# VH-VL binders against o27280: the designs that were tried, part 280

Target 1, 266 residues: o27280
Amino acid sequence: MDSMNVPEVLEIKRIVEESESVKTFIFSWDFRREVRPGQFVMVWDFRDEKPMSVSLIDPVRSEIGISIRRVGEFTDRVHGLSEGDLLGIRGPYGRGFELMGRDILLVGGGIGMAPLAALADEATARGMRVDALVAARTADELLFLDRLEAAGVNISTCTDDGSCGFKGFAHERLLTLEENHDMAAVCGPEPMMFQVMRILDERDVPAQLSLERYMKCAVGICGQCCLDDTGFRVCAEGPVFWSQELSRVREFGRYRRDPAGRRVPW

## First folded at step 11 (VH-VL)

Design X43 (framework fv_cemiplimab)
Fold by ESMFold2-Fast, scan of step 11:
Structure X43 (fold): chain C 266 residues (1-266), chain A 118 residues (1-118), chain B 107 residues (1-107)
Amino acid sequence: as target 1 above (266 residues)
Amino acid sequence: EVQLLESGGVLVQPGGSLRLSCAASGFTFSDYGMTWVRQAPGKGLEWVSGISGSGEWIYFADSVKGRFTISRDNSKNTLYLQMNSLKGEDTAVYYCTRSDYSWPFDYWGQGTLVTVSS
Amino acid sequence: DIQMTQSPSSLSASVGDSITITCRASQKISNYLNWYQQKPGKAPNLLIYEASTLQSGVPSRFSGSGSGTDFTLTIRTLQPEDFATYYCQQSLSTPYTFGPGTVVDFR
């Protein structure tokens, strides 16, 4: 059956500036609609609607947060909003992360730390040991370090330019981190996630990876995700996938789709 | 079939700069990652740098970080290596290779010799 | 960085011999291991990828085995064109690293 999704018009309660390019928009939330880390909402500015991962889940304050990076026309308009302004929110949608075991590694690149910050809060609340590898191009693009520290997360950083922590990429830093984990969660650019996935697979660490391009498929907009290079369509509800699912997909980490839907290399 | 041809190797003084080129033919250039591998005279192989098909993702060996830049022009089927602040230890034959970040270096050019000496 | 070692550094063999070269990684790399052949004055060429998969056009006398940290390249019924230097290379992660090479000389 058709699932009816109705956006609610919500007031922006608080805005947190995470960096020059990232803001977290906080809304009151009725937790009769459960939301879990790894899920997303559709954010509507009354012109366009875009999927955004939930970065804060706070049942004690009855709030959710949505972190948005400034990358184009829609996000520029949303960044121009103030406390008290209105946005349409519908959801939550998609498969969230599953937690298992006693310890978890989080590997996040740039804005990919947003869903992982929410996951870190849940994992620490469950008593898990949480290690986070936070990667960005520069030090000022590292996100949520204060939140992670406050939650008791063990943090490692790396930047492409060496301005904070290890100089290099997340997967290169991961090679120097020898500790094993019961599971991992990874979110960031696909080439980063692909490299990280290979190292975790070799260490026999089951990993969940969050893919932005499958968020619309999770709400049923396109019905199926095209992940097979032979034209076979894999019907899957994203955005979170296990590494074993993605390791079979030749397109993951190698090709993306342009605005016209054409396959182009990363 | 697949052909890679390097050019630009010459004698340069320490602290100098040089740009190497690699002309590719026989395949859809933009579909493949490209890599530079070097070999000092009488020594083994050392990976230098890699670039994704789009040119957006770039990796370097620690020995060249901050000094070398890799780039590509997909409209011309050409790979480049810009080498700055050259040292004697950079003396080597530089090979252009075809690869992606999940597969091997499956085709190699003939190499171009760079000598850094005064 | 992942360090690669090869054994032996050199060996002498005759046409018709079967030879074995070993490669060891400083940490587990699954099957992300490639073998290359380089003849004097020539560029390297790919022989084997994914530890045991023979590259198209490479003679069936070449074979690879191993996983994790320990890998082997075998050449059975050695031919004159096989006298060369052989390199292993890990492809698990950047920075990609090569072994120091094994020289196979004519006896």
Scores: ipSAE 0.501, ipTM 0.795, lowest interface PAE 2.9, mean pLDDT 87

Design X44 (framework fv_cemiplimab)
Fold by ESMFold2-Fast, scan of step 11:
Structure X44 (fold): chain C 266 residues (1-266), chain A 118 residues (1-118), chain B 107 residues (1-107)
Amino acid sequence: as target 1 above (266 residues)
Amino acid sequence: EVQLLESGGVLVQPGGSLRLSCAASGFTFSDYGMTWVRQAPGKGLEWVSGISGSGEWIYFADSVKGRFTISRDNSKNTLYLQMNSLKGEDTAVYYCTRDDYSWPFDYWGQGTLVTVSS
Amino acid sequence: DIQMTQSPSSLSASVGDSITITCRASQKISNYLNWYQQKPGKAPNLLIYEASTLQSGVPSRFSGSGSGTDFTLTIRTLQPEDFATYYCQQSLSTPYTFGPGTVVDFR
């Protein structure tokens, strides 16, 4: 537990610019510390520490990748770093995705496509048929399309503004996709995930959904991570949950809580 | 206890603009999504637009996309529908409804009549 | 988009009758179906949600059933205040869609 709780200072080996707001930072990794798609690490810039999903897992090259969207002071500082600079990494943490069956649907919104890209690599390597629905506000915010295509993934896109693919939201696009899948994995904004979950439940497709809120409480249970109506504690059991676990959670997709415990609507 | 009150409906010429308001009371407004549903004279119900509690997630029916915008002011417990490039087919009573994603349209206002005619 | 149809478009009934109205979705919507009543000159009122759950304050003579694509609204022992238009509505996904309505007229 100590070795996973102490940051190791690692050199940034490569940086991939995924979009104007998203970069993937690649590090050498000792795979005796097993990492699975859906898990996250704590990234330390020697001032602040934040949880980040693992977006690339490459045991052949002994590398992991961490994709980071620029949203605030911490991520702005990290985006200013170059190859050869150092970051502290500890982990991995959390419950990863589980793969079953022959066919999988991935539904990713924005940066939520990051952990799903790692999952796509694993599913494809296992010989599964992988269909991905990649959603974003605009075409410029669609992530990992080239990587998914190179892996042999069947891609559908949608954008809120219609700048690429279907004009509309992921759940509206999903209604027009009439394919059978043995399972699904979903990651993105909670309102998107909630709507997608309902459609998958109707189709009897078991789904796993990744909640960012869990990552804020990686080292233990925090009050703001406890769910209102079920008492289900996201920080102890996530970040990946089965749809049957989330179907009774009233706050899922509607609101979250700030540090003072007040409701913040989506 | 829950109350929704629409206002703003008037006669407007084709190509004109109009903003409707819906004043909400009796519940924590920001905890709920809100929706506009319209009904043309003698016709059925048509869902027009929905908005999440924060105002960041917005949905429209194809018939109004690009012409209407929905917004909310949670500090005033008020929902808005900005209607631009109005057409005769937009003539309808516009209802404000409460929509909590997983729940039905459980409360409706009395409606406000918009008439688009020359 | 999910299309909703209702049958019949209208029906005539007398006080004390039992009536049924059917609603069909163009694709499976599980139990994500709501029923609304609209009395002449008034706003719609929610009767039933999740296909069969009666809204608080709605008389027990109203009941709903069905799942998937086929749904039924039943009104037992029709009362004078029940002469109205009834709409089904799917709530599985945006854009939300209503059936065309069923007018229940006095015979």
Scores: ipSAE 0.551, ipTM 0.802, lowest interface PAE 2.4, mean pLDDT 88

Design X45 (framework fv_cemiplimab)
Fold by ESMFold2-Fast, scan of step 11:
Structure X45 (fold): chain C 266 residues (1-266), chain A 118 residues (1-118), chain B 107 residues (1-107)
Amino acid sequence: as target 1 above (266 residues)
Amino acid sequence: EVQLLESGGVLVQPGGSLRLSCAASGFTFSDYGMTWVRQAPGKGLEWVSGISGSGEWIYFADSVKGRFTISRDNSKNTLYLQMNSLKGEDTAVYYCTREDYSWPFDYWGQGTLVTVSS
Amino acid sequence: DIQMTQSPSSLSASVGDSITITCRASQKISNYLNWYQQKPGKAPNLLIYEASTLQSGVPSRFSGSGSGTDFTLTIRTLQPEDFATYYCQQSLSTPYTFGPGTVVDFR
């Protein structure tokens, strides 16, 4: 096993409460082991291991951040930890985002803003103009707004309930925004990403989309990822895929599969 | 083979509430999105609301947001539209439609008339 | 919201005529456009989806074309049953919007 596949026990240096349900756990990191936005790590609480996107990459402070939403037993236990407690981290894993051009649009839903926040930092450091559309069900679930503002990102928000910004969904808000970007990066619930992808494709904006359900494939648990039920194959390891690859995958945005392999509609 | 049958349309006072139902048959109901489209007497078509196959993704026209709710019972192959705080402008024939992949409304019910008046 | 317009609002035609109805979107919608026919007192029927794909069972005299913002529905050799109202509808994004309709009348 190489060094990426061996868990390193790290002390929780700082915890940032992003919302009632989301915390960012910050660790010292040796950047001889490169980390790129869009990659994830396996977080080990000495009982279970789960994939988590890297949300902060700070070589100046020698820190990484991992944002975790409270959704089950594992995440409940991790949320109960304090500064000074230990977690096992291995990675990074997966295909990260690629940056090109001068202007980038970020479209994030809920916790999907976590990998996009790290990408925003890299894009601004490269001198790119960054527009971010931040979407959530309610204002309380909008993530990283202060951090994006501090980085000089041009922010638009939308909430399903209208409690902040545009009342509606990310794709509905996107229709009212400037069309011209050199690329886009999208992360959030699959139905949101599918709708956003169609609009970006119509605008001839190449997009990269991060699919959380394929993170395990990148660590060899599922092996090679295959999205194809249409006769076209996407064999690349996730979690980040180009929109051109996903546009021909029948299941994307329509259904997923349960542990038994049965179709579960969105 | 695909059949959609709406019911529930009646005369209602302004400010009142009403629930419409649509019974579906002839296809795997949970595999399709469903939608409500209305038509005021002598007017054109207006999309009202849509719901995904699972029921987790729900969309509304601005004219009905906050007043109407859409739901489905996949075990009964039935779509619902709960209409609250009804206005005269809500008077219309309400059609139940099935959404296919590209979101064409490929099958329509016969409609049910809702009249909002004193 | 994407606004849809149709031209003309109404037209008079005779059996055997070829007619064209135009639909315009306020912003680009690629080919995510559908055409519906509604006969008096009846529910609408899907004629064409994805701008140019004919729905099964629809006569070949109906055809659709266009992409982006400008679309047309053409009916060759108009039949008596074709006197109806025709609607275009964009399916790129919610809220889905219909054109105001084109009434095709005898005369």
Scores: ipSAE 0.443, ipTM 0.763, lowest interface PAE 3.0, mean pLDDT 87

Design X46 (framework fv_cemiplimab)
Fold by ESMFold2-Fast, scan of step 11:
Structure X46 (fold): chain C 266 residues (1-266), chain A 118 residues (1-118), chain B 107 residues (1-107)
Amino acid sequence: as target 1 above (266 residues)
Amino acid sequence: EVQLLESGGVLVQPGGSLRLSCAASGFTFSDYGMTWVRQAPGKGLEWVSGISGSGEWIYFADSVKGRFTISRDNSKNTLYLQMNSLKGEDTAVYYCTRGEYSWPFDYWGQGTLVTVSS
Amino acid sequence: DIQMTQSPSSLSASVGDSITITCRASQKISNYLNWYQQKPGKAPNLLIYEASTLQSGVPSRFSGSGSGTDFTLTIRTLQPEDFATYYCQQSLSTPYTFGPGTVVDFR
């Protein structure tokens, strides 16, 4: 639809400070335009537009939330906004997560917990058992723990520096966790996702992984629209991919491409 | 032709510091993670540390955590291992190898000997 | 950590023999296992990765098999250049761990 490609100017209803560097911006949303966990929207501050994952989907309150990490000029400006200020939102875009079975494992790193928090809400509302492994460099970067706990999610944490939970990386923590899940969903830095995917593959757990770089291709920012070695039509396929698909992609977890098509290593 | 050349191995006193270098040629250095593997005299192989192509993802063996630092300079095609608070148990030939979590250790340098002794 | 063991620790063989080296992981690692050869005074070289995939340039007399916890390296029709130490290494998760090695000596 044409309406999906025109930004709606929406008032910031509430702002939740998730950490020192992450805020969730909450907007009233008309759910005649459906949105699913794993999809993203384009956020416009009337100067620049950037893709952001939807982190809250609440049809009962008619609200969506968008979680944004402060990493550059655009995000610094957006973080400077207050409740009552305006942003342009268009979308949603991309392929969302699919839920199946009764038990799901979520593995999130840093801001990658944002789309997984929305998925956790949907999974718990459907009566699924949800286990979440939340990973970050430090305790201050662990996101959505209170929200996940309030939703009844079983939480494990790990930090690279050992400041909270298991000392180490997500894949190292995952090796010590129970194997009884019908599916998994994974979102975070690609090196984390690659290593987590191998462990899930060993356990024969079907997994969906969300690749942030493919959100940009879907809106025409990237000149290249397919993964090396596979021929996937990234604009049509992403940002969520099945682990069986990604296991055949040599670039996954190793490098990505810039707008000029040059390899950028992880 | 892929080549890896280690340097910097010397005799050093316990508690001392040493920096090892590995010069890489024959491939696009930044496309590969790199790893240090060591071998004590007459003993087997021990993984020490790995680093991603960009240098942002870094992993260490428990025996060296907090004492060793791995880094790379992609403009110079060089891998480094900064070794601090050296112990007798760190005495080994240190090998530079191409590969890390996403790629096997497919090419190895000839090694550089580090001896930690008073 | 994932612990790796190898058997035998050493074996004596003659040119033309077929030999088998076994590697065991302390927990399941799927096919995430590599095999390396190290000749006396030389750096190791990669023989096999992903349990059974032969590295380019490695002679076809080398083969790997196994999955889960138990793995095997087989050398058919042993050649003089094959007298070396062989190491397995799990590649499932950091910290990466090597087996203690198997020394293949001339008899």
Scores: ipSAE 0.702, ipTM 0.857, lowest interface PAE 1.6, mean pLDDT 89

Design X47 (framework fv_cemiplimab)
Fold by ESMFold2-Fast, scan of step 11:
Structure X47 (fold): chain C 266 residues (1-266), chain A 118 residues (1-118), chain B 107 residues (1-107)
Amino acid sequence: as target 1 above (266 residues)
Amino acid sequence: EVQLLESGGVLVQPGGSLRLSCAASGFTFSDYGMTWVRQAPGKGLEWVSGISGSGEWIYFADSVKGRFTISRDNSKNTLYLQMNSLKGEDTAVYYCTRGQYSWPFDYWGQGTLVTVSS
Amino acid sequence: DIQMTQSPSSLSASVGDSITITCRASQKISNYLNWYQQKPGKAPNLLIYEASTLQSGVPSRFSGSGSGTDFTLTIRTLQPEDFATYYCQQSLSTPYTFGPGTVVDFR
């Protein structure tokens, strides 16, 4: 039995309220199990288990953070927990982001900024120049701005309603930016990622995109988290994919699959 | 086999409101993003608005942002354009088209004429 | 916004002629370029997508080429039904913009 596949019951050490709908849960972590930005863990509330991206990786404090948006029964229950309460954590799983070059672009939408915040910390610690385009529907839904600023990230914002920064979508804002980057990392709603990917491909900027799709099984053995055309298993072969791989997947940006495997349009 | 039929175009006074409809048939409506394109008399084509298959992702031309709303009812295979605070420059034939971002505008309805005049 | 221009704005041709229409984008759009035909009093129809892919049912005398910023639509052996206005359209990013159109008239 692999120890990574057995949930470890951990105490919630600290909770950070990122917004009205998003909290970061911080746990002590044994870094003999290395965690990289872009990887996820399975969070178990002793009733249901859901995949969550790691948003904070701090080997100095021996802590990891997991950011969770309140969107359903599981997340509503977890949001009701307090410091000192227990959650089951297993993992990490999946392929993390790879850092290359000197100048990095991060493009995040909503909760998609969570894995990118961890990546920003690592990139800035390496002395890389980090530009982040943070997108949300409204100003109140922009996440991690204070944390990114504290890390020395150059931040651009856009909101659908124009309440903060550029009025419009991430891809529309990206077209107005003149900056060259050695790589990009993108995470957010799939239609946003598809549009951003096309612009980055046109600019010959290699991009890594994180797909946070529904999973019934953490390791994807039964193929629950599978991309249509390629047979990729998100939890085994992702969640991070290169843009060249995703540009060939017909379902990317068009539809996703529900727990029963049925197509659900974006 | 694919058919798109617009309706609702009429004469409206400046500052008025109007709702356009587009009835779709011959394909799985929810699988496709839909788009409104307009054409002023004797002028070229102007993209107005697009909506994803689920209705969650919505895009507008700057000329109509804040005044127009796009929506869809997948159970009725119908696309809508709610137009508020209408201006003379909104006078055009409005076309319903199938397609959005990754899909070209591959099928077009016959268009419905909206005239904004006092 | 990505601006689209077309040249010429109009041209006169005879049945059997071969004609070329050009389209230019204000910034690189890869191959995210579509061509549409609009006959008088009718809705536009799609001719070509992704710069060079012919739409099903469109005659092979139509062809498209180009990438980046410069694109062309070519019609070989012009037929009477080809007298129309032709529009290019970029599909890289919203707002999706059309060229001003090229009118192809009888000589």
Scores: ipSAE 0.371, ipTM 0.746, lowest interface PAE 3.9, mean pLDDT 87

Design X48 (framework fv_cemiplimab)
Fold by ESMFold2-Fast, scan of step 11:
Structure X48 (fold): chain C 266 residues (1-266), chain A 118 residues (1-118), chain B 107 residues (1-107)
Amino acid sequence: as target 1 above (266 residues)
Amino acid sequence: EVQLLESGGVLVQPGGSLRLSCAASGFTFSDYGMTWVRQAPGKGLEWVSGISGSGEWIYFADSVKGRFTISRDNSKNTLYLQMNSLKGEDTAVYYCTRGYYSWPFDYWGQGTLVTVSS
Amino acid sequence: DIQMTQSPSSLSASVGDSITITCRASQKISNYLNWYQQKPGKAPNLLIYEASTLQSGVPSRFSGSGSGTDFTLTIRTLQPEDFATYYCQQSLSTPYTFGPGTVVDFR
């Protein structure tokens, strides 16, 4: 629909400070435009437009939330806004997560917990058993623990520095967790997701992984065809991909491309 | 013609510090993750630490976490291992290897001996 | 951590023999297993990766097999330069772990 491609100017209804560097911006939303966990919107500050994952989907309150980490000029400007200020929102876009089975595992790193928090809400509302492995560099960067706890999610944490939970990385912690899950959803830095995917593949747990770098491809902004080694068009189905699709993409977890198409190692 | 050359191994007192270097040649250094593997005299191989091509992703064995740091200078084609709070248990030949989680350890240097004793 | 064990810890063989070394992982690692050879006083060298793929330049008398938890390295028609210590190593997850090694000595 045309309405999906036209930015709607929305008032920031509420801002939740998730951490020193992450805020969730909450807007009233007309759910005639369905939003699913794993989808993203384009956020427009009237100068630049950037893709942001939806972190809260609340049809009861008629609200969506968008969690933004402060990492550059655009996000610095958006973080300077207050309740009552305006942002342009268009979408949603992209392929969302699919829920299947009864027991699911969520593995999130840093801001990657944002789309997984929305998924956790839906999964628990459906009566599914949800285990979440929440990973970050430090305790202060662990996100959404209170939301996950309130939803009844079974939480495991790990931090690189050992400041909360297991001292180590998500894939190292995953090896010590129960392997009985019907599916997994993974979102975070690509190197983390690659290592987690390999463990889940070995356990025959189908996994869905969310890749932020394919969000612009999903809306046609980059204009570049992203193909795997067999010629399959991977980016057209993003940002959420099944592990079987990603296992054929040689660059996944190893390097990315800059705007000029140059190989940049992780 | 891939070559890895370690240096810096020496006798050091318990609690001391030492930095090892590994000079790489014959390949595009920044395209490869690198790893340190050690071997105590008369014993087997032990993985110590790995670093991605960019230097952003770093992993350590539990025995060295908090004491060792791994780093690289891609402009100099050099890998480093900074060892702090050294223990007798750290006595080993330290090997520089090309390889990381997505690549086997396909090339190894000659090794450099670190002895920790008083 | 994934624990690796090897059997036997040592074996004696003659030139021309065929030998088999076994490696076992404490949990499933698919085919994420590498084999290394180390000669006395020398650095290790990669023989096989992904359980069964021979490294470039390695003689065809070396072969690997297995998946999951149980793996084997076979050396057909043993040559004098094959008397060495052999290590398996899992590559599924950090910390990467090696087996304790198998010493192949002259009979």
Scores: ipSAE 0.256, ipTM 0.710, lowest interface PAE 4.8, mean pLDDT 87

Design X49 (framework fv_cemiplimab)
Fold by ESMFold2-Fast, scan of step 11:
Structure X49 (fold): chain C 266 residues (1-266), chain A 118 residues (1-118), chain B 107 residues (1-107)
Amino acid sequence: as target 1 above (266 residues)
Amino acid sequence: EVQLLESGGVLVQPGGSLRLSCAASGFTFSDYGMTWVRQAPGKGLEWVSGISGSGEWIYFADSVKGRFTISRDNSKNTLYLQMNSLKGEDTAVYYCTRGNYSWPFDYWGQGTLVTVSS
Amino acid sequence: DIQMTQSPSSLSASVGDSITITCRASQKISNYLNWYQQKPGKAPNLLIYEASTLQSGVPSRFSGSGSGTDFTLTIRTLQPEDFATYYCQQSLSTPYTFGPGTVVDFR
């Protein structure tokens, strides 16, 4: 669709404060333009445009939600907006998560729980058993626990400091969880995703991982972002990749590239 | 040529503090996670701590958690291990290694001996 | 956490012998296992990673095999410089754990 590539100016219908640093912005959405969990939109504040994952997909209310963490100038400006204010939205872009089987594990770190919250809604609506491992540095940074509980998701938590649930990292907690899943979906910082992927691979659980840095590649902003440092092509369509596609990408979990092409370590 | 050189190991009294350093050369330091591994006299290898290339992802063995901190200065190609509340059981040769969760421990320094005794 | 054991604790061998060292993990670790060699008074040296991949510069007489919980390091045609202590290490998850070591001594 032409409308997919042209920003629509939409009114902020509702704002949900998820934590001190995270807000979900809710917009009316015309679902003739389909949106799937794992897809993203470009959010335009009339100065800068940034990719943001869709965290709520509600066809019954005709709404989508976009969860944004306050981390820099663009996100600070957006966090300063109120209900009734306007933002430009274009998309959706990228390939979404695929659901298969009867039993799914979601592993989310920080804001990475945002696209997984939307996926949890779809999986539960399809009658799947959903287990979620929600990871953060501290209890205050755990996101979407109320939404997941309301959806009937079986929740495990872990925090680095032990302030809620298991004391430790997502991959360490995963070792103590049940192995019986038909698939998994993972989203969060790449070091977390890399280590979680290894455990899922050991268990022969097919996993899909969402990589924020490939969102810009999907909309044509960076032509080189789909190649690793050996010249081996990473999937040109992101942000969601199967674990088998990422297992040979040496940069995954180690470093990314800045606009000048310089390596930025994790 | 990849080279790692540890320093700072000395005799320290129980309850004391010490900072170890590891100077790295021959590779792009920030592209690699780094790890500290120790070995008590006559004993085997024990993983102590790991740190990502940026310094933001840090892991510890339970035996040192809350007492040791790991850090790095990528502008100086140097890895650090700050050791607090030292115990006799911390007596060991401490090795600096290149590698962490995403890379094997493929290069090791010569080690620096820390002795915790009265 | 994942516990590692090695067998035997020590073995005596002669130059030209072929020897095997076994490593066992307390739970499945796929192929996420490394082997290290340590000579007296020296730092360890990486021999093998991902259970069977030989580190660059390591002689082809060294080989690794196994997956899951049981792993083997084989040294064919043992040379004088191979008398050392050998350690396995799981790389699946933190805390990373080493086996107790196997001492390979002259017979």
Scores: ipSAE 0.752, ipTM 0.888, lowest interface PAE 1.3, mean pLDDT 89

